# Designs tried in a protein design chat: VH-VL binders against o27280. Part 78

Target 1, 266 residues: o27280
Amino acid sequence: MDSMNVPEVLEIKRIVEESESVKTFIFSWDFRREVRPGQFVMVWDFRDEKPMSVSLIDPVRSEIGISIRRVGEFTDRVHGLSEGDLLGIRGPYGRGFELMGRDILLVGGGIGMAPLAALADEATARGMRVDALVAARTADELLFLDRLEAAGVNISTCTDDGSCGFKGFAHERLLTLEENHDMAAVCGPEPMMFQVMRILDERDVPAQLSLERYMKCAVGICGQCCLDDTGFRVCAEGPVFWSQELSRVREFGRYRRDPAGRRVPW

## First folded at step 3 (VH-VL)

Design p30 (framework fv_bamlanivimab)
Fold by OpenDDE, second read of step 4:
Structure p30 (fold): chain C 266 residues (1-266), chain A 121 residues (1-121), chain B 107 residues (1-107)
Amino acid sequence: as target 1 above (266 residues)
Amino acid sequence: QVQLVQSGAEVKKPGSSVKVSCKASGGTFSDYAISWVRQAPGQGLEWMGRIIPIFDTANYAQKFQGRVTITADKSTSTAYMELSSLRSEDTAVYYCARSTWDFGSGYMDVWGQGTAVTVSS
Amino acid sequence: DIQMTQSPSSLSASVGDRVTITCRASQSISDYLSWYQQKPGKAPKLLIYAASSLQSGVPSRFSGSGSGTDFTLTITSLQPEDFATYYCQQSYSTPWTFGQGTKVEIK
């Protein structure tokens, strides 16, 4: 058995309240175990286990952060935890983002900004110009703006209600931008990602997109996260995919499989 | 007409701190970033940092990291720059300036009148 | 940090002269370049943004050009009120940096 597949019981070092519905749980991390933005870990609360993206990678402090949105029973329990409490963490898993070029565009929606925030840190550390389009339904749901600003990221906000920045959706905002980037990283609601990808493809901007699917094993065995037609396993071949890869995935932006294997529309 | 009005001249001792204010009027405070730029006597312009008031965190030039704090009060449309551990080399005119954000060009189109800060024993 | 090298440091010119000031970035900054005019005892005034866009209210005798690393500010016909110090500034990445300035003096 690979040691990485055994959950390590870790103490919650800190909790950062990012928004009303999102908390970042910070853990001490042994960086002998490499972790990349875009990768995920399996979080175990000793009852259930869920995949979560890494939103903070801090080798200096030897810490990682996992941002979790309150959306169900599992996350409700986790959000009830306090500093000093324990969680099981195994991983990291999956393919993370790659950085290329000088100018990078990040397009994130909601909790999708979690892995992108980590990517932003890496990109800025590498001296890249980072533009981040941060989208949410309302201003209060915009995530990581303080971190991004502090890192020198150029921020554009997009809110459905216009409470902050551009009123509309991320892809609509993107259409108003004239700047081209060397690459883009996208993470958020799949309908958003789908539209954003189309725009980026039309502009010949290489894009990576992080997909979210029901994930059980995280090790490419159970097949629960398999994408139709391609057989791509989100946990193994993803969750980060190039746009060219996703162009082969018929279900992308259209539907997903629920835990029972049924098609569920977005 | 958008204006930035800064607080008055300061004379400080070495090791002390100075806090300069910059009040904006005639525009939407949340749509722009406020930068602080200083100019030593007979010298050029030096960018210190910026804040986007709608956000709670500022971005600083590394040279001033840990010594400068830029804040903003959205309710009063006022930005602040606090510089601690003052040295004689900090003697300068300090300007606040409105700049674009939101994927903006980063040009500073409106400037305060400047605040002279003199650090002397 | 991105270094902005402005040239010349100073120049003498007469009213009606064509004046050209150059600014070079240590790396490509695309078009994230602005030009400012500063008169003694006054705050800088924005002239050009995005390398070539004329700020509202600025006379048309001012123009900016360039992209990448090399930029130019041009005054087609110098006027008496144009004697000042000019600065370029990059906003491609933080920290924003300025050129050393070019003082335009009367000949």
Scores: ipSAE 0.745, ipTM 0.892, lowest interface PAE 0.8, mean pLDDT 94
Fold by ESMFold2-Fast, scan of step 3:
Structure p30 (fold): chain C 266 residues (1-266), chain A 121 residues (1-121), chain B 107 residues (1-107)
Amino acid sequence: as target 1 above (266 residues)
Amino acid sequence: QVQLVQSGAEVKKPGSSVKVSCKASGGTFSDYAISWVRQAPGQGLEWMGRIIPIFDTANYAQKFQGRVTITADKSTSTAYMELSSLRSEDTAVYYCARSTWDFGSGYMDVWGQGTAVTVSS
Amino acid sequence: DIQMTQSPSSLSASVGDRVTITCRASQSISDYLSWYQQKPGKAPKLLIYAASSLQSGVPSRFSGSGSGTDFTLTITSLQPEDFATYYCQQSYSTPWTFGQGTKVEIK
């Protein structure tokens, strides 16, 4: 079924090992259903359904890819699947990234590089210059460096332990950059995104940030749709937001919400 | 300090392939990108592509896409450039050169001595 | 591809002269420009990177300037060992491209 609200059962065509904890699952896709970088799909293993960002969009091969990090029961089961096995895919959902100007900065942390890898492909195909700051705890957790290099992206890496590139956090590396960009796109842990956003705002660089934890709200589950006490709603507009929208949200980078809706520090 | 040492001169027939090696001596190879640059007799410099060994992924100039393959063996700190379907106009000196791959990098600070490849019948 | 054009293609100068070589990019490349020196039968040697940064070990008589599309390499007091061909190179966008070269002949 070519319907966003009904899961289509698709065969896993190929699996790419990105790291010890991350795999990309590749499916044939009918591009009469448009997919853009920054959008997500609901992945159904016939027991549970979880939102996953689209990390590969390839109209030439008629393929999409979905990158999944092993973090719990659902993702552990999905990681146990093989080529030829079936998954339900519903979507795409959400607002994708917008591209403007000639030069873009991507800042990604961990699995947050997944939607940014798809964006890098689109930006380079449009003839934009792409600079990517890829952050992780260690070198082994850096993702998509080979795809970015093959696409002609200019790469900088940050690892907490200094095992690859700059020793430190993404925002610390960003403070040493002299380059100005027409726009930026950011995806990763919320505290990292908050620090990066503040630096880009100070430099008058318009930035888009992807709040992956709120993807469920876009498909009718509203447990974490409100980001602050004033009632700002992300479920209709996300997961991608401009920094000017997020600067009004006091929760961003400070608090999360538990299942009861209570604010909990990061 | 690091030195790049290339394999010796080659004479090849049209339609064959050539594989040139570039070994790093005295330094760490994995922190750098390795580019391949050629120079035909009496002509200027032409960038063919590069590899960042830590990614095990290469980027090629469109002119060479489909004919060139750049690889690296991290355990021996050796990069390779293989060029197939050779023509007489591929006669050139082939250089390997290192650069950092971080932002603003792309300048090549250490160069191999060059490998002369002659394509003749 | 970004086209790099050097001017002049060749020049003759005396020892002690100030020599200026220009390089023009077909589009803006910010400061992603390097200069190389190549002597006959030798590999190129990096002189300048990031348009104006002098590579360690390179004599201070060499300097670079410019940004965007127009760049200059200057040798303030030409020495006999400066007989060589000079190349500019952009690393703003792949494929990286070189100028056609400027041959400097000492009279």
Scores: ipSAE 0.298, ipTM 0.693, lowest interface PAE 4.0, mean pLDDT 86

Design p31 (framework fv_bamlanivimab)
Fold by ESMFold2-Fast, scan of step 3:
Structure p31 (fold): chain C 266 residues (1-266), chain A 121 residues (1-121), chain B 107 residues (1-107)
Amino acid sequence: as target 1 above (266 residues)
Amino acid sequence: QVQLVQSGAEVKKPGSSVKVSCKASGGTFSDYAISWVRQAPGQGLEWMGRIIPIFDTANYAQKFQGRVTITADKSTSTAYMELSSLRSEDTAVYYCARSTYDFGSGYMDVWGQGTAVTVSS
Amino acid sequence: DIQMTQSPSSLSASVGDRVTITCRASQSISDYLSWYQQKPGKAPKLLIYAASSLQSGVPSRFSGSGSGTDFTLTITSLQPEDFATYYCQQSYSYPWTFGQGTKVEIK
């Protein structure tokens, strides 16, 4: 039996309220099952199952954390749970981030900071210098700033409305920064990731980008995970892709697909 | 125009704690980080830690091993540094200093006037 | 921790002299280096940030250069108000660390 493909019913050990709309659910985890930053799990509330990025990986305390934003019926139900309640977890799935070099840049938008927070922990534990550009619509939607600061990450913020830090979008802030990095990791709204990728490509900074598209099945044999032109399946080959792979995908940054496969502009 | 004003000199006994305040005036407090830097008599500068008030999170130099706590009260634009289990070698002038929290921006452009802390039996 | 070493620890100079102070990091810190001036009984004052950027209001006779491990602060025409102690500081990683200081005293 492949334990990764069978949901394990786990007790919610602790809940951290990250913002008005985001909670991190913490579970005891047996680290004989490897988990790496950038991977996701399927979360089952005994009615529906949804993919969620792993936002905390703590082998010392034998814990993982899963950060969930309240955006619909499933996430509303999960947000209503308390410590001691049960959820089904299966995984991890997907390709995680690769760390290379000495100085790395993280660029996160909204809930996209969740997998990047786990990556920041690993990078700082390896003695790497970590710079994080954290973007959101408003100050109240910036996530993990306290956790990043406590880990020794160097933080810049930008908000669309100017309520915290640079007023504007992540790519506009990035254009004002001329610092060198050995690699970058990017996660957030796809239009943001596309703009950031183009700037990093022009600067010859290799970038890894995490795509969180509609998914029918975490085992990677579903049409919704397929990207235009390349045949890459997010849950099988992703969700993390190098920028050189994504530069050949016409769909990336331009349009998405609804559950019926129709093109929807960003 | 922005100024950092620190609390007055303290004389403390070994084993006690001291809490020094740093109040911002003439500018915004929330968009900056506040560092604490000390200087023993005739010695150089030593960074102790910093807080970013909007995150309510501080980072400390490992040397102080849980003895230092840095906090901030945004409503009064005041940062605090508390140092416990005082020893004679903690005798120093303690400075607060402002920096942006942008990456690459660990420079401190506005400094408080300093607070002399003397630890004697 | 990153160790910052300044040389010389002290120097004597006259008004009008060119003064150069060196700062060496125990590992590469890119350009995350600042220079400060401190006069007796006063708080430090920022002179240079990002190795070479002059802080607003600081006279143009001050300049910084270097990257990686080796950095210099230069004062091209020393003025009476420049007699002070100078410190370099790295902000590459925590904990932030200062050099031991260089005292510039009148000859």
Scores: ipSAE 0.231, ipTM 0.671, lowest interface PAE 4.5, mean pLDDT 86
Fold by OpenDDE, second read of step 4:
Structure p31 (fold): chain C 266 residues (1-266), chain A 121 residues (1-121), chain B 107 residues (1-107)
Amino acid sequence: as target 1 above (266 residues)
Amino acid sequence: QVQLVQSGAEVKKPGSSVKVSCKASGGTFSDYAISWVRQAPGQGLEWMGRIIPIFDTANYAQKFQGRVTITADKSTSTAYMELSSLRSEDTAVYYCARSTYDFGSGYMDVWGQGTAVTVSS
Amino acid sequence: DIQMTQSPSSLSASVGDRVTITCRASQSISDYLSWYQQKPGKAPKLLIYAASSLQSGVPSRFSGSGSGTDFTLTITSLQPEDFATYYCQQSYSYPWTFGQGTKVEIK
């Protein structure tokens, strides 16, 4: 059995409060085990296990960060933890983002900025120009702005209520932007990603999108995260997909499967 | 009309620190970024760093990393540049300048009048 | 860092002359190039942004062109108030960098 499938009990080294609903948990990490932006880990609180994207990859400090949004019982418990407390981490899993070109566009919504923040770090380290469209419902929900700014990322913000930046949705903001990019990475609410992908396709900008689905095993066995028609397993073939791949996925931007296998609209 | 008004000239000793202010008026402070650019006597322009006040985080040129601190007070629409461990080579006119921070930006359309900083023993 | 090289470093011209200043980037900066005018004892003034966009209030005799690595500032008919030092600036990547300047002097 692959050792990566056994949860490693790790101590929370520090906690960064990103927003009212989002915390980043920092762990020491042995980078002999490679991790890439866009990959996820399974976080185990000794009661339940959930997939979480890696939002920080710091080989210098030998640390990784996992950003978690408070959305339910599991995340409530995790958000109640303190520095020094323990969590089980197994992984990383899935296909991460690939970087290409010189100029990249990141489009993130809400917690979707988590993997993109990690990608931004890598891209900037490689000397790429990084533009990041950061979207949220309100200004208070915009994530990683300080971190992105410090990294030299060019930020454009979009909020539903107009409290910061462009008033409207990410795809609407994107339509107003004239800059060309060599590639794009997108992560956020699937309706957002769907619209953004359409725009990027029309502009012939290669795009990668990170999907979120119910995951159980994370190793492509249980099939809970299978996408209709294609058989793509988000945990194995994804969670990062090229737009061309997602164009084959009928359910993308339209619906998802709940744990019971029922279609749930976005 | 948007204006940036900087604090007055400074004379400092080597090893000391200087803090220059830049007050914005006539516009929305939160919609813009403030850069600091200096110019040594008879020399060209040198970008030092930038802050986006609404994010309260600055980006610095590596040359000044660890020695310069750029801050902003949104309540007073004032940006600050503090340079520590001053050297004679830091003698220059320091400018604050406004720019947007969205994609495609990076041009500085409004400048302060400049603040002369002289570092001498 | 991206190096910006202007040419010439200085030039002499007469009122009415066509003046051309060039700026070369060490790598492609797309159109993230601005031009500034600076007079002695004064702060720089933005003339051109995005390589070719004329800043509001700037006379139409000023124009910018170029993309990638090579850029040009042109003054079609030099006026007395145009004697100054001109700088190009890239904003493609941090740190932002300026050319060394071109001083336009009266002949």
Scores: ipSAE 0.799, ipTM 0.903, lowest interface PAE 0.8, mean pLDDT 94

Design p32 (framework fv_bamlanivimab)
Fold by ESMFold2-Fast, scan of step 3:
Structure p32 (fold): chain C 266 residues (1-266), chain A 121 residues (1-121), chain B 107 residues (1-107)
Amino acid sequence: as target 1 above (266 residues)
Amino acid sequence: QVQLVQSGAEVKKPGSSVKVSCKASGGTFSDYAISWVRQAPGQGLEWMGRIIPIFDTTNYAQKFQGRVTITADKSTSTAYMELSSLRSEDTAVYYCARSTYDFGSGYMDVWGQGTAVTVSS
Amino acid sequence: DIQMTQSPSSLSASVGDRVTITCRASQSISDYLSWYQQKPGKAPKLLIYAASSLQSGVPSRFSGSGSGTDFTLTITSLQPEDFATYYCQQSYSTPWTFGQGTKVEIK
């Protein structure tokens, strides 16, 4: 029995190579402790702790998966681990996605497909029609297409360079698609999410967006929260937000923070 | 204009397996999904499953899950459908058909000529 | 699975007649409906996609309409080459499913 705030040391049961830069780490999980798509865990390598979205929720096999992109010292060390090695897992934390209606549109960019892959599994299990727009810079960076297809998801791809599917950005592809959905879920680079949100708002499609930068705010660590044009704003709960909430944040999609906390354009 | 060319008719015994091929001629299937649809004598059309070759991903109708395997060889632009544990009820014409894999589209615009598979002792 | 039901199962018609075939889905499928024509011994041919869009190369006498659960295929002036079996198909969710077919035969 563990509480959500006590790290549990878990054995890496299986590692899936998703791409040259992304791996999914799979652990046995006791589902008496509920996990929902859109939630995250704190991953501890016994030196540093980082928030990671849950990408696989499999009650039948009693497993969860955590997908990690190699982007720095912590993730490089974790990528060096093997099956049988140990990691500390704390959580889950944060607001998960909510499902409503008959139809859902998923829009994912790069590693942002990780929490959306878990959501796709739940939506299809509930009998919803799932359409996924999967975006990346190149074909090699498209993630989870095998899981989405196996789940019965209708897939559209777009790549900046045209190496797979539509040539262009996610929002450009979305503009060519006139289909209405009851809801949408969006996760990826913030500029992409901003453009997609604007289109969905114009179409009156309620959207939920997952912002990695707010994960630490959800666990009470304020150092990663953003500043906006009205001053410093600390979110009480994340990482999933309604599009209406994000439309009030002038920083969203336009500016990022440097290490000193200053606004810099994307 | 692209054509889908299927392998020839097969006669199989109950309990055996059959593997039907579908080759793109005059073009490629790399930007498309390939579905397999069967039709028993005097009956309607039944979707079995599909493959998206560029992703090497498959989806199968529950009725055929565990018995059907759909594969593709991108180098030869050829898709395959293998059906195992054959029964007399599997006697049918088997078609391959092309569709886009994008959402909002699931229509099959190019079809193979069909492969007759007869299961009898 | 989504059940697709066509009406009628068969009909007899003469050249020049207006023919209508209906298709009903067991649940809403928006406009994810296609119509196919099949002649004896041949593969199906796509006529209509997205409920109402005419496939390139298909004569304008063919048209489709409907959304949600109820759909119609219309042939405004039946020609000799139109005697065939017609199928509707939903692509809203897997498994994709077809109607039982409507046979249009000479009166």
Scores: ipSAE 0.050, ipTM 0.597, lowest interface PAE 6.7, mean pLDDT 85

Design p4 (framework fv_bamlanivimab)
Fold by ESMFold2-Fast, scan of step 3:
Structure p4 (fold): chain C 266 residues (1-266), chain A 121 residues (1-121), chain B 107 residues (1-107)
Amino acid sequence: as target 1 above (266 residues)
Amino acid sequence: QVQLVQSGAEVKKPGSSVKVSCKASGGTFSSYAISWVRQAPGQGLEWMGRIIPIFDTANYAQKFQGRVTITADKSTSTAYMELSSLRSEDTAVYYCARSTYDFGSGYMDVWGQGTAVTVSS
Amino acid sequence: DIQMTQSPSSLSASVGDRVTITCRASQSISDYLSWYQQKPGKAPKLLIYAASSLQSGVPSRFSGSGSGTDFTLTITSLQPEDFATYYCQQSYSTPWTFGQGTKVEIK
């Protein structure tokens, strides 16, 4: 039918202010083009194009949502837009999360809660029991708590500064949780994901982790999204990987890539 | 090291059902998916479906949906494939095979010896 | 469903020959491709996974290459035990699908 590699110009239907630094942009979507939690789209503002995870999938309202954190020039411009303005969207791209079993643990850090919020909606709609560990630096950066609560998700929070919930990091909070889960899904900063993965591996809980690496090209040709030891391309083979795959990647959780492709510590 | 040992050959009448077992020996299978693949005489390999025991879930090829049921008993490390409403076209050797649980990179590294199922009067 | 097509469907070769088998996917499957060897009356045996990774215990004369839609299995210096049927298989999405097979026969 339609080429995924040609941007469709869509009108911003609604904007939700998630926090001082995060907005969700909602568009009408034709669900004959399927989209799954964990997939991403390329957002084009007619100057630059950036990958963004899909954070809302609503076939009943025929809507998708894309949550964007303000971190630079592109996202500053997009945050300046209003309902009725236009953005180019192409995709979806990448492998989405796979839902299996009866109970799932979600572990999200910062904007990493965006794809997990979409996953939570699908998991609860399927009748799964969903526990979410939501982590951020401070209470005002905890994302999607109201949406998760409305969906019936069991929520635990942690903040680095102790302003909400457990004072500490996600993996430290996870060590105090003794729930058994059939699977887990994890998204956030790589150092957090690495620590969480180790704990889940020790508990024999299979985990899917979403890597949000810098990308130059969404068509699968990109040095910036290539994983070291295996040559995996996040946009073609990810962004969702099982923990067993990531245990073989030496750079996972230790360093990132700058725009020139050089290793930089987290 | 790990072996998959299947139940013995079966001769069935059209319209009946058959249940084949696949037992892991010398290791565990809970961290792997167990696929069922069949091969009619002189023909190629056909994937029927898989179960991921740790997730307690199975998925099937559309051709077999409604006729096949794949289950697993984790306490005995045994997977089962039941095929109902048997037809002569179901005459084949049925294999169980272990695959990785990452679901996108699933390769089948350990195979059972096969179970011959013949459907005739 | 993703369709896998092998070429050729059969070939005749002599011991010591270089044999090449091709597999084409109806859509991009990245490197989620495996190769299997099957001898008469036996279960298939994994040779190659992730398009180019050699399975432990498989002789180095077997190699795989390719990405996206086009893949190749190469056997250098064919041995008597290599006369068999070879299958490619995609694991990019369910249902997993196999090529129709390539029979390697003695010339």
Scores: ipSAE 0.005, ipTM 0.408, lowest interface PAE 15.2, mean pLDDT 82

